# Ledger of designs, part 6: VH-VL binders against o27280

Target 1, 266 residues: o27280
Amino acid sequence: MDSMNVPEVLEIKRIVEESESVKTFIFSWDFRREVRPGQFVMVWDFRDEKPMSVSLIDPVRSEIGISIRRVGEFTDRVHGLSEGDLLGIRGPYGRGFELMGRDILLVGGGIGMAPLAALADEATARGMRVDALVAARTADELLFLDRLEAAGVNISTCTDDGSCGFKGFAHERLLTLEENHDMAAVCGPEPMMFQVMRILDERDVPAQLSLERYMKCAVGICGQCCLDDTGFRVCAEGPVFWSQELSRVREFGRYRRDPAGRRVPW

## First folded at step 3 (VH-VL)

Design u2
Fold by OpenDDE, look of step 5:
Structure u2 (fold): chain C 266 residues (1-266), chain A 123 residues (1-123), chain B 110 residues (1-110)
Amino acid sequence: as target 1 above (266 residues)
Amino acid sequence: QVQLQQSGPGLVKPSQTLSLTCAISGDSVSSNSAAWNWIRQSPSRGLEWLGRTYYRSKWYNDYAVSVKSRITINPDTSKNQFSLQLNSVTPEDTAVYYCARGEDSYYYYMDVWGQGTLVTVSS
Amino acid sequence: QSVLTQPPSASGTPGQRVTISCSGSSSNIGSNYVYWYQQLPGTAPKLLIYSNNQRPSGVPDRFSGSKSGTSASLAITGLQAEDEADYYCAAWDDSLSGPVFGGGTKLTVL
């Protein structure tokens, strides 16, 4: 509703190297424009535009952070930028996470931890108890651990190769944990999210999951991010969905649309 | 390497229960990335999917509509196998039955197959 | 009477390109991935193609799959004697809530 549709050209204030492949770009932000964890912005490098999750929301410093993983040509160009360089930012867009209860579980995989890190900050600021299960392929790909720890988050790690924490996948680690929470927020590879969702549903833990889809307009008009069966637009009705909503989405965990609109498996 | 070994009787009388077992090696019946299927093949009906069982924090079963009222697929974690029970069989149930692994529960394809078991329904 | 329709037979000479068609509807091929199985005489079916055009490990690149609309096709280039088998297409069917198969195509190498 209160989204900006015209990109604002902003200067990169700081760049934080989170990992070998992930950088966080920090911008000054006018908080008259409200932004919530789980929402995304469209980042424009004056050539192409891509949706990126907000990973840092700092009203005190009047800053936001956008974490970007190097995965293609656009992100390669962005990763080549320096402090003081300019980017176009429009938004925020989409439905963000809702916080409820006192105890919250965060389950994140890879770059999926970006929106969850922002959520963790908000939750802890509200006095909530936050447990975070942080998953990655290897130890060096685990994101935001220091930041989460500093915020008072209770962290559990898992890695595919066992280089840090539990050896295995996030859902496997979750199965070893008996504690229930008032709610959960999940973001990462969609197959991971699906497995985690099933476990949480079995435990009657309300869960919100953030989906990633190819988005062009970010305003719900182009239809590129439409989910099959439901017609949900990830940019408008999402990217954050309740598990009950996703249970109605046939393609969830199965496939996604590529830039050409073709179905591609995960 | 994943292998499936089938066992069970090849002859069943009408109205009785067809029972087959599929032993798994190289994978777990409770794998979070696998689904365990039963398929049958006959000249009259061709290849026909009957159902599957799979574990995703709990056990799930999907059955074909055509046999849903008569079919049970059960996992046995202790023996790392799964079974097929088809009740009230008729000559129309005569077929070669296959167990097969699906690599993903979302994709209804089978990448590893058992050797097949001919089951004849005859008095 | 199979949900997916295949020609009952196909033939080719060694080295030839052969195609096997599979026709369905909007509820299966039109909306879902197509899979192909190869069945040699006296053996169980073997996965040949998944997700329309993907080859499992061990499947030669002379096998390829394609999909358009409610139809799919398996192409075999450089036909070899060992390719003589039955070939089945498969897809999920939304109306039946399960996978469906074609009637199979018997490929003869002349």
Scores: ipSAE 0.000, ipTM 0.502, lowest interface PAE 10.3, mean pLDDT 91

Design u23
Fold by OpenDDE, look of step 5:
Structure u23 (fold): chain C 266 residues (1-266), chain A 121 residues (1-121), chain B 110 residues (1-110)
Amino acid sequence: as target 1 above (266 residues)
Amino acid sequence: QVQLQQSGPGLVKPSQTLSLTCAISGDSVSSNSAAWNWIRQSPSRGLEWLGRTYYRSKWYNDYAVSVKSRITINPDTSKNQFSLQLNSVTPEDTAVYYCARGSYYDAFDIWGQGTLVTVSS
Amino acid sequence: QSVLTQPPSASGTPGQRVTISCSGSSSNIGSYYVYWYQQLPGTAPKLLIYSNNQRPSGVPDRFSGSKSGTSASLAITGLQAEDEADYYCAAWDDSLSGPVFGGGTKLTVL
C-alpha cells in the first residue's frame, strides 16, 4: 500500500491560535514528500477523519501547518488537543494551486485563507507580486494578516460589518479594484467564490478556485465528493479547479451535497 | 533523479539561428510544478536568463527583454524536451548556454551540462 | 554590468570563515528572495541557497545565506579546498521582469 494512504501518527509540535474559532496545528514534515498549496490532508483523531487544507509549508523548519475551524464535533475534539498530543495525518491529496505569471491576486474568505496563505508564501518566494483580498464576517475573523504582511503581500481587508477595511463582501471590494493580475486564486464560501469568479472572468483573469465538499476516501473511490453533471471528484480532480472547469459545474455556487447525499443550499 | 541533457551545434555563423535542445529525464516538460529555462554565461555578460517555458493548464513563455524579439522556447511533449531558438545571432551571443529547471521556489535546481556556442564567420 | 554587484574575488585558508556580499536594489534584493549558486571549474552552476537562507538537500550547513535591505551575503564556515569555485547571487528583478545574477565571486582557498 502506498505510504501516502497510510495515516502517519504525528505529534502536534505547536498550536497557533489564529482566531477565536481557528487554530493552526503544526507538525514536523519530511519534505522528501512533496506538498503543494491547495492540497489537503486527512486528519484522523482516532475516532473520525476529516479533510483539512495545508495552510503552512515551511521547508526551513521542516514543518507543515493545518488550520482548522471549530465547526462541529470533530473539530471541537481537535481544538481540545494540546501541544504534544497526537493526530493521524495521511496525504497530501488533491490538485493544488498552480502559479503562473508575475502578479497574482488572492481572494480568500474566512478559513478559505488557509490554503491561500500557503500559496502566498510560495508565490512571494518565487518573486511574484502578491495582492491578497482577505475577507471575513468581522475583524476578529480575519486570518493570517500578520503572516501575509511579513511575506510581503499587499493586503486588502473586507468585513461584512465594516469592522475592518472595506464594508461589504469580497466581490464588492474586488469591483473597486482596477488592477488586473496574471492569475487569481480564490478560496472561501462558495457564494463568494462564485461572484468573484464572475468578476475575474469578465476581466479575463485566469482563476483557480478551491472547493469544499464532503470527502470521505480522499482518493476518488467513494464518489461522495462528486460534482453534479461533470462527475468531477473534488478530492481527485480538485479541490483546486480552474474557472473554466467550474463553469461546467451547475451546482457551483448554488448547492452542495451533505454526507447523506442530499442537496444543501448555500 | 531528474537530469537535463543538452544537444546542438557549437558553432553558428552571424545572422543565422542558434538552436539547442534540452532533453528531460525523471520529470515531465508538462509538469505543473516546474518551469524550463535557458540561461547563458559569458565573460562579458555574466550569467543571463533568457527565458522559460512551462505548462499551467496551457503553455506559457516568458522571455528576457534583451532577447525577446529573437528568442523562441518550445516544448516538445512527445520527446519530453524543450528547445531554444535564437535568431539573427551576433558575436555577442557567444556564450555557454544552459538549460535549467525552475522548481518550487523558482530556483534553478537542475542544470544541463552546458553548451558552448560560438558565433563566428 | 551585472544588476547585482559582487566582489570579483575572495580568499581564505582552510577552516576560516569567508563571506561574499551581493548588493542590489529595491527592485530585486530589496523586494525578493535571494538565491546563491556555486559553480565549480568546468561545471554548470549548482543551487547552493534558495529563499535567502535555505539549503537544498546535500548542501552542508557550513553554507549560510542572509539578507538585509538591498544586500545579501553568503557565509562559508570551515572553509575547505573543495569550496574553491565561483559563487553567484541571484534574485528576481521587477524592472527586468526576470531573474538577474551577480557578476560572480571567485573564491580561492589558499
Scores: ipSAE 0.024, ipTM 0.485, lowest interface PAE 6.8, mean pLDDT 92

Design u4
Fold by OpenDDE, look of step 5:
Order: C-alpha cells, then structure tokens, then sequence
Structure u4 (fold): chain C 266 residues (1-266), chain A 123 residues (1-123), chain B 110 residues (1-110)
C-alpha cells in the first residue's frame, strides 16, 4: 500500500495544448502498472496535490496523458510548467469505465471529455462503434475533437452559444440522437450528467457516469469525497458509477461539498 | 476462412482437470479483433458460456461466475491455439464443449465454432 | 431454468411462416442486443442473427430477428425442410456479467 501511495516523480515528456484553458501533460509510464480509462491519478507539484483524470493511455508509446484545466492556484502553477519539468504522480486510483456491447455513446462536457477520450481510444481499438456527444460552452472549449475523429469516433458537438454544432445543452442534443446504444459513458458538469442520466434511464440504456468531488487521500480513508446517504466514496467506489448506483445518491445533480465540507448548490 | 479444431480427452475422472485445446486456422489467437471463447452444452444446463481470452495490447480473460474459481483459458501464440482447463470436475461438468470465435471483444456472440467435444465425467 | 425463456418446440409446414419467441428481462434483452443461433442435429451452433436483426453472410433473408422491450423473436418465412433444427436466443446479462442463452426451441418441419 505504501509503495502504491508514494508519488513517483516523473518528467513531463510532452505538453499538448488542447484549448486555451486545457493542457495535456504526457508522461512515460510503465504499463506493468495497469491503468484504465476513468481512473484518476493524484498530481503533486511539490506544494499541493490534486486528482486528475487520465486522458491518454498509450501502451505502444508507453505513455499516459493527464489533461488539466486551469481553474485555480494549483492548476496555474502546473500550467506554468514546461516539458522537462517534474511532477509527482501517484495512482492510478478509483474504478474506471467498463466497456460492454458493440455500440457505445459517450457524452462529455468540458474537461469531462478527458476520461472519455481515453475510453474512446480503447473502445475503438477494440472494434466498438463509438458515438460521442461533445459539449462545451463555446467552440473553442470543445476538447479532443481531432483526436476522436482520428480514432473513428462519430462526433456530435454541442455548444451553449451555438458556435459549433447543436445550440443548447448536451441533454437537449441527446434527445435528438438514436436510442440504439448498448451502453453510455458520461462525464462533465454534474447538472449535465444528471439530465443525461435521466434520458438514458428512460431509454433503458445502461450508463456509467464519472463524478467529480473534492478528493484528499484518494484511498477511501479521509471521507472528503463521501456522497450523502450512501456513503459512497468517489475515490474508492468511483469515480465511475453506474446510473443505478447514482439513483441512490440524493445529492447527485443537486449539490456538492466544497473543500470545507460545506454543501454548495450546483 | 476461419476454422477451429478441438482436441482433448473425452473422459475425465471426478476431481481431475478437464483439458481441451482449440487450434485456430485462418486467424490469429492474438488478433485485436477477435475473442476466443469456450461454451458447453448439456441437457441439464443447456448452453452455457464459460469464458474467453483475447489480446488487446495485453491478454484479457473473462470467466463466467459459475466456473470462475475453477477455470483457466490460456492462449498459445506459438501454436496459434487456446486451451481450456477446468479443475475439480464433477459429473455436473459433463457436456459437449465448444470453442468459438467472437468477432469482437465487446460483443458476446460467436461466429465460428469448433466441432465440439463430448467430455464425460465419470469414475 | 434458462435465463432466457423460449418455447420448447415449434412446428410448421414447408412454405409457412414460423416465429420463435424469446423472453428475458431488463438485465438482458431489455438492455442489450439479441443473438440467435441455429443448431442442426449433431452439429455445433451456428450464428444466425446478430444485433437483434442483422444476418451474417450466408444466412438467407427468410430469417429475420426482431426485438421489443424484454422480448425477441425469430421469424422464418418460407419454411424449408433444412430448417429443422434447434434455435437458441442469446444476450448479454448484466447481472451475471456474461452472455446467457435461451433453453432452445426445437423446430419441426412437418
């Protein structure tokens, strides 16, 4: 347990600018340590530590990618780093996505596309048909479009302002899509996920959703990421949950806890 | 044209290990678009999926819950075949066993089947 | 006893249309694709239908599949003597984390 939880200091091998606010940091990875789409790692900049989703898994190049959105002090520091700089990485942690069936629907919003991009790569590599609904506020915030296209993913875009694709929200676009998927994977703003889940449930499409919560330990000990009523720990039992599991979680789509543990609405 | 040829003993004593082999022609056991399955059929239990092995940058195995504790499915890339081992067999394991190719690892259908092997568990 | 329920037998005369039903639940047919297998006497099963209604190459168009809710159906039009066989439906089952089969339907051509 100790070895697994000790950060490994890794050199940033490459940085990919995904958008104005999102960068992907690429590291060499020993794939003796298994990593699955939907799992996260703890990124340590030697001052603070934050959970980040794995967005790239490349066994051929022996690389993983972590996509980070610039949203605060920690991420500001990380975004200031250059190739060759060092970061501490420990993990991976959490439950990743399961792939089932032939046809899969991915619904992602903003940085939520990070784990879904990794999932898309795996799914397409395994011969699945992948449809992806990629949502963002504006066109310039849409992530991984070229990557997804190159992988053979059928992409549908959605933007709040209509600057690209469907004008509106992801769940609205979803209502216009076919219902013949074997499963769905969803990640993005929780209000989006909540609405998407409802639609998928009505369509009887099995769905997995990746939650974002404040995580401190990543090993299910501190309880900071516990979900009300159920006691689910996002870092241990998640971050990927089945819709049936989330249906039991009252706070889902309604509120979250901030770093101080206070309930804050979405 | 993909063909599967099964081989192995048709009689196994109780508590022993059932072993079967499936030789592949026309495809590779390490194909990234195939999964290699074992299924059995008996009058009492009908058709029952036992498990599969497949290669996707690494080897994966999926096993049926009913036999998970006793089953091993191994690929042999050198011989382009895969095998079934079922430990601690009982008369309930008497069945016709089939190897079969799945066209995709995410689909649980089999498009090419072996000829089948009757395995009888008897003292 | 099978997870998917089929009638044990069906019959028809040459040229007739015959349907074989397969009933499941939300954990299998209700949520996942249905597959159909044909098993001729003394032979291994053969994939007949995949993904509810798709035919592999070599399967005549007189075979068709359909799905509605938690039930599926195999239809055989223009029944021929060579169609006499056992037919099995199959689907992924989320509760068992694996494919499940119906009990099979013995189709007799009279």
Amino acid sequence: as target 1 above (266 residues)
Amino acid sequence: QVQLQQSGPGLVKPSQTLSLTCAISGDSVSSNSAAWNWIRQSPSRGLEWLGRTYYRSKWYNDYAVSVKSRITINPDTSKNQFSLQLNSVTPEDTAVYYCARGEDSYYYYMDVWGQGTLVTVSS
Amino acid sequence: QSVLTQPPSASGTPGQRVTISCSGSSSNIGSYYVYWYQQLPGTAPKLLIYSNNQRPSGVPDRFSGSKSGTSASLAITGLQAEDEADYYCAAWDSSLSGPVFGGGTKLTVL
Scores: ipSAE 0.000, ipTM 0.480, lowest interface PAE 12.4, mean pLDDT 92

Design u5
Fold by OpenDDE, look of step 5:
Structure u5 (fold): chain C 266 residues (1-266), chain A 123 residues (1-123), chain B 110 residues (1-110)
Amino acid sequence: as target 1 above (266 residues)
Amino acid sequence: QVQLQQSGPGLVKPSQTLSLTCAISGDSVSSNSAAWNWIRQSPSRGLEWLGRTYYRSKWYNDYAVSVKSRITINPDTSKNQFSLQLNSVTPEDTAVYYCARGEESYYYYMDVWGQGTLVTVSS
Amino acid sequence: QSVLTQPPSASGTPGQRVTISCSGSSSNIGSYYVYWYQQLPGTAPKLLIYSNNQRPSGVPDRFSGSKSGTSASLAITGLQAEDEADYYCAAWDDSLSGPVFGGGTKLTVL
C-alpha cells in the first residue's frame, strides 16, 4: 500500500481535457512499482499536496493518469499547468479495488468515475463483462464515455437534468435495472454511494465503494481521514471499502470532516 | 516457481468420459488472482480454450460454448489441483490437452502451462 | 477455422528480421490486448508477448509485438536457429466469451 513516501518529481507528458472542469494528467511510470485501480497518489505542486485517484494505468505505454477536478485553489493551479511542467507524485497509497466474478457493475458519479475508469480497463482486459452506470449533473459533466466505450464497456448514462440518458439520480436508474452482477464498484458523491449501496445490499450484490476524505499524510499517521466510530483511516484501510465495512460507519453518506476537523454535511 | 503437472489416461473410448488432472505447485488453486484453464490442441482445430475454474469469494466456472454441455472443470483444494471431465467423447476430441494458469490482475494470459497430455479417442 | 488468422508458415535466415501477422476483428483484437505464444517442437506453448508489446522476463528484446486496429504483428529481429517454432497469437473474444487463438505460424530458420 505504501510504495513511496518521497515525492518523485515527474513531468506531465500529456493532458487530456475530459470536461470543462476535469483534466487528466499523464505521467511516465515505472511499473516495477505496482499500482491498482482504486489506489491514490499524493500530488504535490510544490505549495500544497492533495490526494488524487489514479484514473489510468497503462503498462503498455508505461504511463499512469491522474484525473483532477477543478474545485479549489490547488486544483486551479494544477489546471493552469501545461505539458512539460513538473509535479511531485508520491504513492500509490491505499487499498484498491478487488475484482471478482465475471460480471461487474460500475456506478460512478462525476469525478468518481476516475478510479472506476481504471478499474474498467483492468476488468475488460481480464475478459469480464462490465456494465457502467455513469452519472453526472449534466451531460457535459459525464466523464470517460469514449474511453469506456472503446474498452467494450456497456454504458448507461444518468443525468440530474435529463440532458443525457436517464433523468434522475444513479440509484434511481439502478432500480430500473433488473440484472444482477457478481460485484459492484462504486465511486462518487457519498449520498449517491449510500443509496446505491443500499440497493446493492438488498440485491445481495457484493459492493466496493471508494470514499473521499481529507487526507494529509496518506500513511495512516495523522488521523485526518479517520472515520468516526470505527477508526478506519481512509488512506490506510481504504479508500476502497466493502459495503459491509461501510455499514458500520455511521458518518458514511451523512457528513465528512473538513481540513479543520469540523463536521461538514453532504 | 509455479508448476503444473498433468496426469490422466491417454486413451479413451468413444462415448466415454475423458478425465485429466492438473496438480499445482507454487500457487493455490484458490488464489484470488489466478484462473485455472484447460486448453487443447489438434491439427484440425488448432489451439482451443475449453474452460476455466477460479475462486473469487466463491467458485466460478466458464466453459467454451463448443463443449459446454459436456465439460466439467473441478477444483480440489485439498490436493491443490483441478480436473477436467469431458463426457461423450468422439474422435474429434482427440488432442493434446493442456492445463494453464491465467488471469493475473490486469492481464488475461496464460503464463504457466502443464506439459500436455495426448488423449486419443479410439475404439 | 481459427478465429484469428495467421500465415501458416514463415521463414528466414539467421540474422534476418521476420514478421508474423495476426488478423482478427472488433470482437477480439480490436477491443482487447494481444498475446503471443511460442511453442517449440514437442513442448507446451510459452508466453512470449503480453499486452500487445510487452515481454515477460527472460524473453529477448529481439522479440517485439505491435497492434493496429484489428491486426497484430510479431517481429523477430536477429533471427536465431533456436527461434524455429510455432507462434500463436491470442486475444479475448467477446462473442465467444473466452480466449481465442490464431491458427499458428510455423517459423523455419533456414
Scores: ipSAE 0.020, ipTM 0.471, lowest interface PAE 8.7, mean pLDDT 91

Design u6
Fold by OpenDDE, second read of step 4:
Structure u6 (fold): chain C 266 residues (1-266), chain A 123 residues (1-123), chain B 110 residues (1-110)
Amino acid sequence: as target 1 above (266 residues)
Amino acid sequence: QVQLQQSGPGLVKPSQTLSLTCAISGDSVSSNSAAWNWIRQSPSRGLEWLGRTYYRSKWYNDYAVSVKSRITINPDTSKNQFSLQLNSVTPEDTAVYYCARGEDYYYGYMDVWGQGTLVTVSS
Amino acid sequence: QSVLTQPPSASGTPGQRVTISCSGSSSNIGSYYVYWYQQLPGTAPKLLIYSNNQRPSGVPDRFSGSKSGTSASLAITGLQAEDEADYYCAAWDDSLSGPVFGGGTKLTVL
């Protein structure tokens, strides 16, 4: 049995208020263990366990950050925690993003910016040019703007209500951008990702997309996160997929399975 | 700036104890950002990590399973050095022994090495 | 014999690109960062690459590391005569609770 499958009880070192609904929890990390942008960890509050993306990777401070959006009972409990409190963390799991080329486009929606923020840090550290299209419903839901700007990322924003940047959806904003990149990384609502992927494919831009599915074991055993037709396990073969891989996944952008295993439309 | 200087006998008889010392310059043996390692190298076994000692509010030791029953690594804060003791040596313990510093948050690698000491186990 | 597997030898001519492979398992390379050491004849190993692809100060950018799955690779571009050495990959191993090394690759510059 791999020790990585045993949750480590870690103290919350710091909490960053990203928005009204999103907090980043900072933990000490043993950097003997590899952690990549796009990977996720299982967060255990000693009652329930949920997968969360890594949003910060800081080898200098020996820290990682996990950004959590308040959306339900589990996250409500976690958001009630304070610095010094304990959480169980196991992982990281899954396939992270790969970087290639010199120019990268990040397209993120809402909490989907979490793994992309970590990727942005890595990309900029490597001397890559990073353009980020950050999307949200409203201006106050745009995440990591200051952090991205500080890293030297060229930011374009779009909001559904037009309160900041382009008024509209990410794929609509993308259509107005003429520049091509060597690769793209996408994370956000699946309908957004679906549209963005189509545009990127038409432009022959290699793209990686991070999917969100209900995960139980995180180790590819339980099958709860299996994608129809392909049998891809989001926790094992993903959560980051190439667009070519997702083109084989019929359910992508169309439906997902709920915790009970029922098909539910997006 | 950090340097490691090894000392100790190069010949040890079978069943005796191998003893080596590593003097540290430019850093502290009790640094909370370092780990102090012993590694050996032989044609038969290649590079082999033996163990480490490090201070994090208290002293810790990690030993390789292969030598755990016979090995002791001790820090000496007064002399800013750390030592290796390997008991009940056999000819299989013949190797070049290295002390090395490991980085704090990357305990897996060693960035500064001693000059190495050939230790021969022979009657 | 060694926990990590390397080819015993590699060779190249000056100016060429050479790669040295390192294969492990989920208990080491698959889960932990990979490190590379260069050992010149008669000297102690020197840290060449840490954290898969990071270079310590003083290491030329001709040296680069990569990792995929349970395998890692060291690439040397613009091969120089002084690059003739033994190269070792290393990683923490969960099962052994310590760093493990490859068997080493002797690189000859022809």
Scores: ipSAE 0.575, ipTM 0.840, lowest interface PAE 0.9, mean pLDDT 94

Design u7
Fold by OpenDDE, second read of step 4:
Structure u7 (fold): chain C 266 residues (1-266), chain A 123 residues (1-123), chain B 110 residues (1-110)
Amino acid sequence: as target 1 above (266 residues)
Amino acid sequence: QVQLQQSGPGLVKPSQTLSLTCAISGDSVSSNSAAWNWIRQSPSRGLEWLGRTYYRSKWYNDYAVSVKSRITINPDTSKNQFSLQLNSVTPEDTAVYYCARGEDSFYYYMDVWGQGTLVTVSS
Amino acid sequence: QSVLTQPPSASGTPGQRVTISCSGSSSNIGSYYVYWYQQLPGTAPKLLIYSNNQRPSGVPDRFSGSKSGTSASLAITGLQAEDEADYYCAAWDDSLSGPVFGGGTKLTVL
């Protein structure tokens, strides 16, 4: 456990431009260390540290990928890096997705598609049928479409402005789909996930959802990512939760804690 | 492959403490993917969940409201077992007691059960 | 009385389809996954269904679960003699802050 908590300084092997605001950083990985879709790593740029989901798991090439959206100072610095530059990586941490059944539905919004892309790769490799509902505000923000298609994923797109696919929100698109799946995995904005979860529950589709919270330690010690009432630690018990688990979390879809620990509504 | 073996007295006097032990094979009491439960069954009260213990970086206990003031569930890592202690028993506590494994701490189903122990509270 | 309501008994002949109902409220079945247990005479309960309609390994596909609103149902198709047992539904309950069980249904195979 001690070794896992020490950041490994890794060289950026490759950078993939996913969109204008999203880059995937690829690293060599020792696959003696298990990594699962839905787990996250702590990325250290020698100034600050942030949790990031694993978006690529490639045992053949001995590589992992981390997709990062440019949203602040830390990510700005990271996006300024080039191939060959160094980052500190520690982990992986948290509970990843579980696969069950034969047919799975992925519902992702924006950068939330990152862990789902990794899950899609695993699912398709196992011979599962994978449907993916990929949502974004606009067409240019849709992520991993080519990658998903190449993997054999059946893709349905949804955009707020209608620039690609269904015009509307992911949960609205989901309502138009008649097919039920054995399992669903969901990741994106929490309001989206909240609505999607309700629909899936009504349809008796077991669903896993990946939550995002402010994380510091990643090892369940500091409590910064604790969910109210339950005491669930997103970094330890999550970030992937079953819908029934989240149904116990009153704050889910309602509010979150900011870095200062204040309640802020969605 | 996971098995639970229960042990303890089948007769307890009123006001005394009911004590049972559940030995675990094929899994660890400190598993980060399991929860260890006690359930009882009686004709009068049916199946009743009593509580559980589980390890997630530290030990946690959840107890049923009905017995919270009287119940203690303790893990023993050295023996890979967990115990039930129910204080101040009354005839209403007469039941078959089961230990059971929960597959995950967030789930409330039990996938592996002990053989059950009839505990009679009588003078 | 059990928080979840089940019929006390059910019966069927071999090969028939039987259904066992489980009624709850918004504080349990209406909000949380339903689980089913089978208890053969003189044995401990066995997990039969989890997450409303999922079967653990070893459970035949003739067992199925469903949920609608505040009610759940266990369906057994192709009823066999070995299916004679007590069946219990279960779900988390907000008011009790723990899992609750139905009163059980004794299924008789005629």
Scores: ipSAE 0.006, ipTM 0.492, lowest interface PAE 11.2, mean pLDDT 92

Design x9
Fold by OpenDDE, second read of step 4:
Structure x9 (fold): chain C 266 residues (1-266), chain A 123 residues (1-123), chain B 110 residues (1-110)
Amino acid sequence: as target 1 above (266 residues)
Amino acid sequence: QVQLQQSGPGLVKPSQTLSLTCAISGDSVSSYSAAWNWIRQSPSRGLEWLGRTYYRSKWYSDYAVSVKSRITINPDTSKNQFSLQLNSVTPEDTAVYYCARDHGEYSSSFDYWGQGTLVTVSS
Amino acid sequence: QSVLTQPPSASGTPGQRVTISCSGSSSNIGSRYVYWYQQLPGTAPKLLIYSNNQRPSGVPDRFSGSKSGTSASLAITGLQAEDEADYYCQSYDDSLSGYVFGGGTKLTVL
């Protein structure tokens, strides 16, 4: 078995409170094992295991960060941890984002900003101009604003309730923007991503989108994250997909499979 | 509901072997999500973990350094139980012995306990 | 001697807030989960807190746990007569390759 599939027990170096419901856990990382924005790791708290996106990649400090939103029993336990506590980490897995061109648009919703924040760091380090549309339900749920600003990212905010920035959804805000980019990276609720992708396609902007599905094995063998009709496994062929790939995915923006394999609507 | 039922003698002579059994109900001794432990308690030494046995594709046993040379913990899948053997006992081994379940390999809580068995080492 | 250090006794009056400390080292509390147990006289220990600050089902919200550095603390608010018991902290020690317990704290409700 490949060594990458064996969980490493790592100490939590730092915890950053991003919002009321989101924390970033920082770990030492051996960068002999490459990791890219858009890839995910399996996090194990010695009881359960869940896939989480990498939100911070810092080769200088030899650290990675994993941002986790509190949404259930597993994340409740993890959020109860302190600096110095241990977690099992295996990976990274999946296809990450690719960067092309000079100007990039990031569109993120909620915790979807996690992988995009990492991508923003890489893009800016490469000298790209980065515009980010950051969306959330409310102002207090907007993530990584200070970090993005410090990196030189041009930020546009969008909130459902209008408490910060544009009042409305991300795709509505996008419609008000006239500028085109060389490429776009999108991550957030799938209904949001579906609408954003449609607009970007109409504008002939190449787009990459990160999907979220129930993942158990992370190595493409269990099939639980398999997308209908295509046979794409989100953990293996994704989670980052090009828009032209997703155009072949019938279920995209419509439904997903739950842990029992049942179709559940978005 | 998980239940642990202990059995074994409460009196052992010095230099003999202490033997206890813990019967499991509501869970399997071979469960991937459990480890099966022995813990003892005495006024002089407090609570002391002795060791555990667990199944992860194969059987493993971990023992406390303090008793490693004298202890054996064995599973019995046919009876869904596990046992404790402690050799060459001395009066210092007098304690209440508990079997207990934990969930993890590296860091675990003991969520279910046996009723405890007082074992006295005396001539 | 227990690897983890607890005060041998604590006391409080009904309704009062009491805290029980547990001190360890970098090889245990500093790097591992902390658990707390309540032990009533003549009974086996009962899991009270897991993973530093999580409560199992059936444990009142009066009980809370915290961890900082190499120390942990159990807090009991609204102290009740029924809370009179021995309390133990527990962790795992990497240097010993085994589970470790505190010496226990006898809590008296006055």
Scores: ipSAE 0.000, ipTM 0.495, lowest interface PAE 13.3, mean pLDDT 92

